VH-VL binders against o27280. Designs and how they scored, part 189

Target 1, 266 residues: o27280
Amino acid sequence: MDSMNVPEVLEIKRIVEESESVKTFIFSWDFRREVRPGQFVMVWDFRDEKPMSVSLIDPVRSEIGISIRRVGEFTDRVHGLSEGDLLGIRGPYGRGFELMGRDILLVGGGIGMAPLAALADEATARGMRVDALVAARTADELLFLDRLEAAGVNISTCTDDGSCGFKGFAHERLLTLEENHDMAAVCGPEPMMFQVMRILDERDVPAQLSLERYMKCAVGICGQCCLDDTGFRVCAEGPVFWSQELSRVREFGRYRRDPAGRRVPW
Below, E stands for the ipSAE of ESMFold2; O stands for the ipSAE of OpenDDE; V2 stands for 0.75 times the mean of E and O plus 0.25 times the DockQ between their complexes.

## First folded at step 8 (VH-VL)

Design ha4 (framework fv_libevitug; at its last look DockQ between E and O 0.01; V2 from the best seeds 0.00; counts 0 for: pae E 13.9 > 2, placed apart)
Fold by ESMFold2, look of step 8:
Structure ha4 (fold): chain C 266 residues (1-266), chain A 123 residues (1-123), chain B 110 residues (1-110)
Amino acid sequence: as target 1 above (266 residues)
Amino acid sequence: QVQLQQSGPGLVKPSQTLSLTCAISGDSVSSYSAAWNWIRQSPSRGLEWLGRTYYRSKWYNDYAVSVKSRITINPDTSKNQFSLQLNSVTPEDTAVYYCARGRDSYYYYMDVWGQGTLVTVSS
Amino acid sequence: QSVLTQPPSASGTPGQRVTISCSGSSSNIGSYYVYWYQQLPGTAPKLLIYSDNQRPSGVPDRFSGSKSGTSASLAITGLQAEDEADYYCQSYDSSLSGVVFGGGTKLTVL
């Protein structure tokens, strides 16, 4: 009997409004089921089920936080919930981030900061020095800044419109930062991640990047999350990949596949 | 499946405002996976990107530096279209104007183009 | 003049291989994706290559793109009469904060 494949119905303990469009839903969690930064859960609202990032992992308080951006019908329904309401959660799934060295760079775009916020907490708890480049289209969409600052993270920001920090894309800001990191962790829009990966590879900085693909089963049997030419399954071999693993992936940063398997531009 | 249909006058007098409209079918002007562009083409300057508009929780505009003091691109969600307004035109603004769909706000390519509208600026 | 430099013309005979170059700088091709468009006479441009080397659905595999440093190339193998068109490269330029195109290459199939 494998309980990881059946959603557990959990009560929303607390809701944190991270921005106008992003809320973090906090649940009590039995940490006999280990959760690592970079893993994902499937969130079930009793009609539909979607993969969501874990942004808070707190074994001391026995809490897990799941950050959800309002972008469509499913997430609109979830954002309409209150403390005490129920959601189904199955997981965690996938390969999480691996920490190494003493100096880590986080590069997050939009909701991609969610798993990186969890990683930042673990890295600071280990005594690592953490620099975070937090990117968004506008200042109102920059996520987790207060939490990162409270954890002692050195924050750089960039916004497409220049309303906070550097005006431009994350990879452009990265070119202006010091090259003193032992590793990097990257999560956000795939085109951003591809450009960031190229810079980090040139600098010989080991980098781990978290990918998103369409998922049904989340356990690696349906084939919907496969990457072209490699046979990698994002839900099983990923979602976190080393940049060296991604160098063989033709589609990364170039195109994606829809639920029917059709090749679609990003 | 997505189609862009342009409309607007083909003759504009100097110092007036050039106005064009692009109607969208098969997609939404407020789609989170799209950005809506205007490009023009003339023999002397070739292809020239003018700007784009897109919706991500609010409306954003990016305008080419060369025209940003004179250009406005407006979405109209109720009509599922977007428009170009270029103020204070001169004969140097004579060109074929295209509307085009881009994918995502990070990518800058145009995968669907309108049919083009020749706009002549002369007295 | 155009920020991206293309040869003004190119030619080949049916069945041959033709390449079209696109030269830029670190502020554009060196840092950003390159895209290619085909424009048949009297028509709008059509996306031919995106993200340096990817083909949209419906573009024959005899078209291919590549990039090295600050330069990009479009290759056409098995040249056909229908390939006679203008070809444009495109990128983003950080110094201009906008999209930039090459001047175009008129391909003649002899």
Scores: ipSAE 0.007, ipTM 0.452, lowest interface PAE 13.9, mean pLDDT 85
Fold by OpenDDE, look of step 8:
Structure ha4 (fold): chain C 266 residues (1-266), chain A 123 residues (1-123), chain B 110 residues (1-110)
Amino acid sequence: as target 1 above (266 residues)
Amino acid sequence: QVQLQQSGPGLVKPSQTLSLTCAISGDSVSSYSAAWNWIRQSPSRGLEWLGRTYYRSKWYNDYAVSVKSRITINPDTSKNQFSLQLNSVTPEDTAVYYCARGRDSYYYYMDVWGQGTLVTVSS
Amino acid sequence: QSVLTQPPSASGTPGQRVTISCSGSSSNIGSYYVYWYQQLPGTAPKLLIYSDNQRPSGVPDRFSGSKSGTSASLAITGLQAEDEADYYCQSYDSSLSGVVFGGGTKLTVL
């Protein structure tokens, strides 16, 4: 078996509190092991295992970051950890983002900004102009603003309650933007992504979207993350998909499957 | 403008050590955005990656399994160069050897190459 | 013998579109970026494509890379005489813990 499939027990090097509900856990990383924005790792707390997006890739410090939102028992346990504690990490897995062109638009919602933050770093390092539309329910939930700004990203914020930036949803803010980009990367609530994709398609902007699905094996075997009609495995063929690929996915923006395989509406 | 200049003997006898040096200009051997590679090319084996050295808070060396037991790649920060040593050479080690700069530790492409050095292993 | 498989030769006439394939496995192309190099006779390889489909500065846009599954492809549109060269694909292989190359494709412009 490939060594990448064996969990490596890593010490939490640092914890960054991104928001009230989001923490970034930083680990030392051997960069002989390639990792790309948009890929995910399986995080193992020795009881359960969950897929998490890589939100930081720092070759200079030899570190990666994994941003985790507190949403359930697993994440509750993880959020209870301290620097110096151990986690199992295996991966990275999945298809990451591809960069093309000179100008890129990032559209992120909530924790969806995690992989996009990593992508922003790569894009800026390549000399690309990066615009980021950062969306959240409230100002307090906006993620990575300082980090993005420091990287030279042009940020536009929107919040559901108008507490920061544009009052409304990401797709609504997008409609107010006149400039087109060479490509877009999108990650967030699937209903948001669905609307954003439609707008981008209408504008003929190539777009990649990162999906979230229940993943068990992360290696394309169990099929728990299969998308209806296409058979796409989010862990193998994704989690990053081109808009053209997602156009073939009937369930996109409509429903997902829970751990039991039942259809759950968004 | 990054350039790599190779130097070293083009003839080595069997069982001896092949030694080559790659001088770097326009970049630092200890750059966090670089990895310094040795690659060889022969008609029989095609392009073959031999290994690399790079600095990321500490020095790392990665070697191809095929030559791991015989190879040493060393950086020299004082001279801003890196070297290749390949021990116990055989005629099978006859090839054009290239030094090359890799970029970004999590990528594996090589964007700048040396001029190449033909090394012939012959008695 | 090469980990990545390329056709040994390809040909085209000026102005044509030519594609060079590179086949690998899940441990390399399927999991890692593909890179392409152009090697003119008597010269060192030159980076042509990085990260599957990115062009370095100075590389004409008539060169393009793509990847699907465990296979990659280099496409050359508007073939020119100067494009006659050897082309190599390259990736990383996790099972070998090392960089791997294709066997190379000799492109002849007729």
Scores: ipSAE 0.019, ipTM 0.562, lowest interface PAE 6.2, mean pLDDT 92
ESMFold2 (binder alone), look of step 8: mean pLDDT 93; pTM 0.950

Design ha5 (framework fv_libevitug; at its last look DockQ between E and O 0.03; V2 from the best seeds 0.00; counts 0 for: pae E 15.7 > 2, placed apart)
Fold by ESMFold2, look of step 8:
Structure ha5 (fold): chain C 266 residues (1-266), chain A 123 residues (1-123), chain B 110 residues (1-110)
Amino acid sequence: as target 1 above (266 residues)
Amino acid sequence: QVQLQQSGPGLVKPSQTLSLTCAISGDSVSSYSAAWNWIRQSPSRGLEWLGRTYYRSKWYNDYAVSVKSRITINPDTSKNQFSLQLNSVTPEDTAVYYCARGRDSYYYYMDVWGQGTLVTVSS
Amino acid sequence: QSVLTQPPSASGTPGQRVTISCSGSSSNIGSDYVYWYQQLPGTAPKLLIYSDNQRPSGVPDRFSGSKSGTSASLAITGLQAEDEADYYCQSYDDSLSGVVFGGGTKLTVL
């Protein structure tokens, strides 16, 4: 039985091209290490270690998938790897999504669709009706559409430039959608999540949102993932929070912190 | 639109409990778009925020540190109102008390105020 | 003593401009919104400015708010006799985990 705090070195079993900038890396996984949608893992490339979303949880094939957007030096190196190459994985960590009711809305922006894709698989397996609002800047960045459709998810899209679906932001599209959901799950850019949360709160729809914060230890010891006015640790009390927990957090949607702890705007 | 109507006694003896009620019309005490505040005003302390209650899947209370050991704010959804209880009052608690609506837990402005209730703590 | 500092009084003549200051710290004005209230004699405070510089519907555009660093300012142009009132600034203080007010400024229209 492996320790959650020590990376296990795993072979990349296969790589799925999700878009020009996003790849899903699939690994064999022993599901005695249970993984829930919304939890994260730390991916180690033998130089650096970064938190990444689990996007595929497949106990039948004994596989997990980790979706990674190319955004910098670490992710550039990982995107350069091939099937058979090695990565270190530690985790899973954090609190995942909880499913309730019969009718769920997913609202995802960009790579934020990754944990929601895993949640959609679980929700459809439970017999829930799943609606997904998938947002991106442009059509080429819309993620997981074929997979969601195959799972029986009802998809609405929006793009900033109007190249696919509704032209505009996710919260603007949300205003034009039916208001009959029992719960919602939201993941994406924090400004988008803030606007979506306020709409869902006004509609009295329980919502869970997944946050990103700077992480070092992933187990709640170092304090670098804390939210300013609550002391919540994203790696221990989150990354998934209920909207009522986030309504007490003034930094949500307003600013972020750099590794030195300084406030910087979004 | 939204109106807040306060009620409660204007004279309270030292060591007793101050109790005020704020009735809401045109909005719901459980509205996700609102937080329900109590504020007081006195010559010696000026305006002083005491606390708030709000509903986000469950009820939350935020209390000012200066009164947190003595204060309770309770919603009543059946009457569409919320209350203030302040225990063990002293003459220092003499003030005009206001209830007020805030526009959610993220913003702290009070856009609708009750009429105010002068509460005197004296023997 | 109020957490936010305002001058205790200000004055001006009709038609002129008056500015009321509000000084705080990095734990309040420096990291959070500033709000302003007008209180006429015998009445509850009335929201005048929210989120630093926004006016509610019905507030004349001769009232404006601004913020720089840990200080904020309310400006009133075209001063009128009915502007004679007390004015309060407000913010949220992270260190106190609560709402904080200024001590108030009594504006006299001469």
Scores: ipSAE 0.000, ipTM 0.422, lowest interface PAE 15.7, mean pLDDT 85
Fold by OpenDDE, look of step 8:
Structure ha5 (fold): chain C 266 residues (1-266), chain A 123 residues (1-123), chain B 110 residues (1-110)
Amino acid sequence: as target 1 above (266 residues)
Amino acid sequence: QVQLQQSGPGLVKPSQTLSLTCAISGDSVSSYSAAWNWIRQSPSRGLEWLGRTYYRSKWYNDYAVSVKSRITINPDTSKNQFSLQLNSVTPEDTAVYYCARGRDSYYYYMDVWGQGTLVTVSS
Amino acid sequence: QSVLTQPPSASGTPGQRVTISCSGSSSNIGSDYVYWYQQLPGTAPKLLIYSDNQRPSGVPDRFSGSKSGTSASLAITGLQAEDEADYYCQSYDDSLSGVVFGGGTKLTVL
């Protein structure tokens, strides 16, 4: 749809405080423009534009939610907004998650749980069994626990400091889980995803992972989000990739490129 | 634009194997966003889904229970096509057969269809 | 016969609104999405509606889908001569572990 490339100015209907650093902004959405979990939108605050994952898809209420972590100037401005304020939204863009099977494992770290929360809603609505491994640095950074629980998701938590659930990293917790799933969806810090992917591959569990890269155009033109060696554009071919695809990406779990195109280690 | 081109014999004798091929253009048989289906249509049985094949790190096959014991759907990555084999055919297997692309392995809808192939089972 | 039940025929005059029903059960329409296909004479089916009420690109907005409980409906507003075709509903049946279709509805434009 050509219209998807034009920012639509939308009113913030509601703001949900997810954590100290994360807010979910709710917008009315015309679902003639289909949106799927794992896709992203470009959020425009009339000064700058950033890609954000959709964390809520509610066709009944005709709403979408965008969860944003406060990490810089742009997000600082956005976090200063109130209900009734305006933002520009264009999209959705990218390849979202694909569900398959009956049992799905979600592994999320920090804000990475945003797209996974949306996926969880879809999966549970379809009668799938959903297990979610929710990871964060500390207990207060764990996201969407109540929402996931309400949806019927089986939650396992892990925190770096042990303040909630398993003390350790997501991949470590995963190693303690014996059950295999029909598929897995993973989103979080790339080092986490890398380790999780390896474990899942060893277990022969199909896995999809959502990558984060610097995106400028969101339409596969500028190349700012190209992955080394493969030429994959995170905005076009991703951000959701199958593990098999990422196995071809050398930089995965190792480094990313900053806005200047420089390699930045994780 | 994605196109599916079907080929194969239109006449099969009873007890023999029905074989059809669907050539893909504009997409890959191993696409992570696609599932490749076979459907048939007859006046007596209407539209009937036979099965699908799709690649997600490995190949998967789903078959309809009604034909599961007789059906094989195989991808050919070298030729970017997939095939249908239906063993031990009877006149009840006479139908127009379609190959079709599913956009997702989860949703089961088919957005691109082949032109169809009438297969008649007759002695 | 078919797992999903459709009326065998429907008719309308140009400009009218027509609806085609699709009745299923808790194991299919009640638990999964409904899809609709249009099949013109001598052609392969064409995807018309996906995920209960979503239109693919190129499908006019006069086509709409809805679902309630174990039943689905395709509505065509502003009926046109070119809409004369067979229409099929489709879903997935959990008990059968497979795709299921309706028997089809022949729509005649009078």
Scores: ipSAE 0.000, ipTM 0.485, lowest interface PAE 12.5, mean pLDDT 92
ESMFold2 (binder alone), look of step 8: mean pLDDT 93; pTM 0.950

Design ja1 (framework fv_bamlanivimab; at its last look DockQ between E and O 0.77; V2 from the best seeds 0.00; counts 0 for: pae E 3.8 > 2)
Fold by ESMFold2, look of step 8:
Structure ja1 (fold): chain C 266 residues (1-266), chain A 121 residues (1-121), chain B 107 residues (1-107)
Amino acid sequence: as target 1 above (266 residues)
Amino acid sequence: QVQLVQSGAEVKKPGSSVKVSCKASGGTFSDYAISWVRQAPGQGLEWMGRIIPIFSTANYAQKFQGRVTITADKSTSTAYMELSSLRSEDTAVYYCARSTYDFGSGYMDVWGQGTAVTVSS
Amino acid sequence: DIQMTQSPSSLSASVGDRVTITCRASQSISSYLSWYQQKPGKAPKLLIYKASSLQSGVPSRFSGSGSGTDFTLTITSLQPEDFATYYCQQGYSTPWTFGQGTKVEIK
């Protein structure tokens, strides 16, 4: 990978306010470096770097978008930046989603809709029908609804508090929907993904799920992103895995690991 | 239980615009997809576009893009359709119609009574 | 845009007849097809959704079948109140589109 050790410093071209807590940062991008939905980049603010999912892949405009939720010191600093400010970008890294068939289901929770929005654009460009179940805690946190609608995606929403759409969790809404699909792509809180995966497996729908784990090198060398039971490295063999691959992973949906390797509940 | 009540008939001159309202009662308005469908005299049904009230933008049929604006006001549970640059061939009955929104909502189960719009030549 | 073609454009039938109306999509729409009945001066009324599901309050003499590109509405014993115009409509992708209509007339 040519970008492993040399982040490219890029100017923020535009900032889109997706919600109170989520912004999309748009950069010019040379698509000789291919980018696939589900891949991630390491974003460097000249102090620290964090993995972030690509949410916009636009070869026609030569643009890439990275959606970032404000959740801590690093993301607070990045949210304080303006158009024209600089960020370092390494990547892309990881295995992205693979499209198949004619009908795809997307199930996204919170910021997990970011890589799925990029996938929706690719799927619609291929002429696929795209159905998206968009979940959040409350209506104001539902992401990318207008973008998905404009792309021709068929949207169903659910919110924990019932402020928009179905009141409840994404997997509970999925049980009430009877449409079948050729494949599914899932990204969001890991407990949600585990429950959604079980339903999709029972319906014999091939599913790909995008995981989050601690990362340092992003190219599979350091081992910090390994999964308990398989030795899979999220940064190299993932972050997108087929449901069959994840069925072998005991920790999925149950716990995560901190930088010291200790189990931490979800 | 869900009902859609539209504004009354209108007579318009060519080149002007018309704005038709569609007030919903029953159910939860933010859960609706509201479509607009027109029918010229002696002709079939023609879908113009839709809005889901929680969205900022509407989805339009290409034929009407640039001339139609569909909006929704959640506080009054009312959808609107405005058609500009009217021509005599825009003479039609305009219906609003509802589906519950989700990806199985491609059918329209509740219809307004229709609003006749006449564009005099 | 997905074109929907109904056949026939009109038909004449007697009370008690079996009536069949067909609808063909220009590309696969899976089962995202609905049927509507419209009487003069009235709004359309949903009869069938998802190709074969009967809307609440619609008599069982109405039925729908088909998937992909070819769909059929059947009335197994035509009643006087069934003389109307019938439309199919695809809900697979926007813009949603209707067939041109089939007028069912008394013979």
Scores: ipSAE 0.310, ipTM 0.690, lowest interface PAE 3.8, mean pLDDT 87
Fold by OpenDDE, look of step 8:
Structure ja1 (fold): chain C 266 residues (1-266), chain A 121 residues (1-121), chain B 107 residues (1-107)
Amino acid sequence: as target 1 above (266 residues)
Amino acid sequence: QVQLVQSGAEVKKPGSSVKVSCKASGGTFSDYAISWVRQAPGQGLEWMGRIIPIFSTANYAQKFQGRVTITADKSTSTAYMELSSLRSEDTAVYYCARSTYDFGSGYMDVWGQGTAVTVSS
Amino acid sequence: DIQMTQSPSSLSASVGDRVTITCRASQSISSYLSWYQQKPGKAPKLLIYKASSLQSGVPSRFSGSGSGTDFTLTITSLQPEDFATYYCQQGYSTPWTFGQGTKVEIK
């Protein structure tokens, strides 16, 4: 068995409160183990295990960050932890984002900005122009704005209630923007991603999208994260997919499968 | 009509700090970014940094990183630029300027009147 | 950082003349190029944004063109109030950078 599949018990080095519901947990990381934006790790609190996107990759400080939204029992427990506490981390897993061109568009919704924030760091380090459309329900839910601004990212915000920036959804805001990009990376609620992908396809902008599915093994064995009708495993072939790949996925933007394998509409 | 009004001229000694203010009126402060640009006597324009008041972090040119601090007070619609460890080379007119913060808005459409800062022993 | 190079550094012209100022970027900046006018003792004034968009209130004798790395500011018929220094500025990426300026003087 690959050592990658054994959880490493790591100490929480720092905790950053991103919002009321989102915290970033920072760990020391041995970068002999490569990690790419868009990949995920399995976080183990010694009771349960959940996949989480890497939101920070800092080779200079030898740190990674994992942003976690408080949404259930597992995340409630994790959010109760303090600096110095321990978590099990195994990975990274999955296919990350690829960068191409000079100008990149990031479209993120809610916690979906987590992997995109990491991608933004890499893109800016490469000297790319990064435009980020950051979407959330309310201004208080917008993530990583200060971090992105400090990095030189060009930000546009939209909120459902209009409390910050454009009032409306990400795809609606995108329709009002005329800028061209060489590629796009998208992550957020699947209905949002579905609409955004459609717009980007119409504009002939190559796009990568990160999907979220129920995962158990993270190594492509259990099949819990298989996508209809392609058989793509989100943990192995994804979670980052090209728009052309997702065009073949019947369930994309329509439904997902719950832990019991039943179809659940978005 | 949107206006930016800056604080008055400053005379400083080397090694000291200066803090210039820029008050916005006639518009929504939170919808824009404030940049600071300086101009030495007889020289061109130099961008120093930018703050988006709705955010807490500013973006700085590397040349001034660690020596400049840009802040904003939303309650008073005022932006500030503080430059520390002043040198004679910092003698210049300092301007604040407004832009939108959305991508595609890399231009400054409203400028303050400028603040002369003289650094001399 | 992106370097902006203006040409010429200075020029002499008469009222009614056609004036052309060029600006070159060290790398492609798409259309994120702005032109400013500055008179002595005054703050810069935005003339053109996004390479060719005329700022509100600016006379139509001013126009901008170009994309990528090469840009041009044109004054079709120079007026007495147009004698000033002109700057190009890229807004493609931070840090924003300016050209060295072009001084338009009376002949």
Scores: ipSAE 0.762, ipTM 0.889, lowest interface PAE 0.8, mean pLDDT 94
ESMFold2 (binder alone), look of step 8: mean pLDDT 91; pTM 0.945

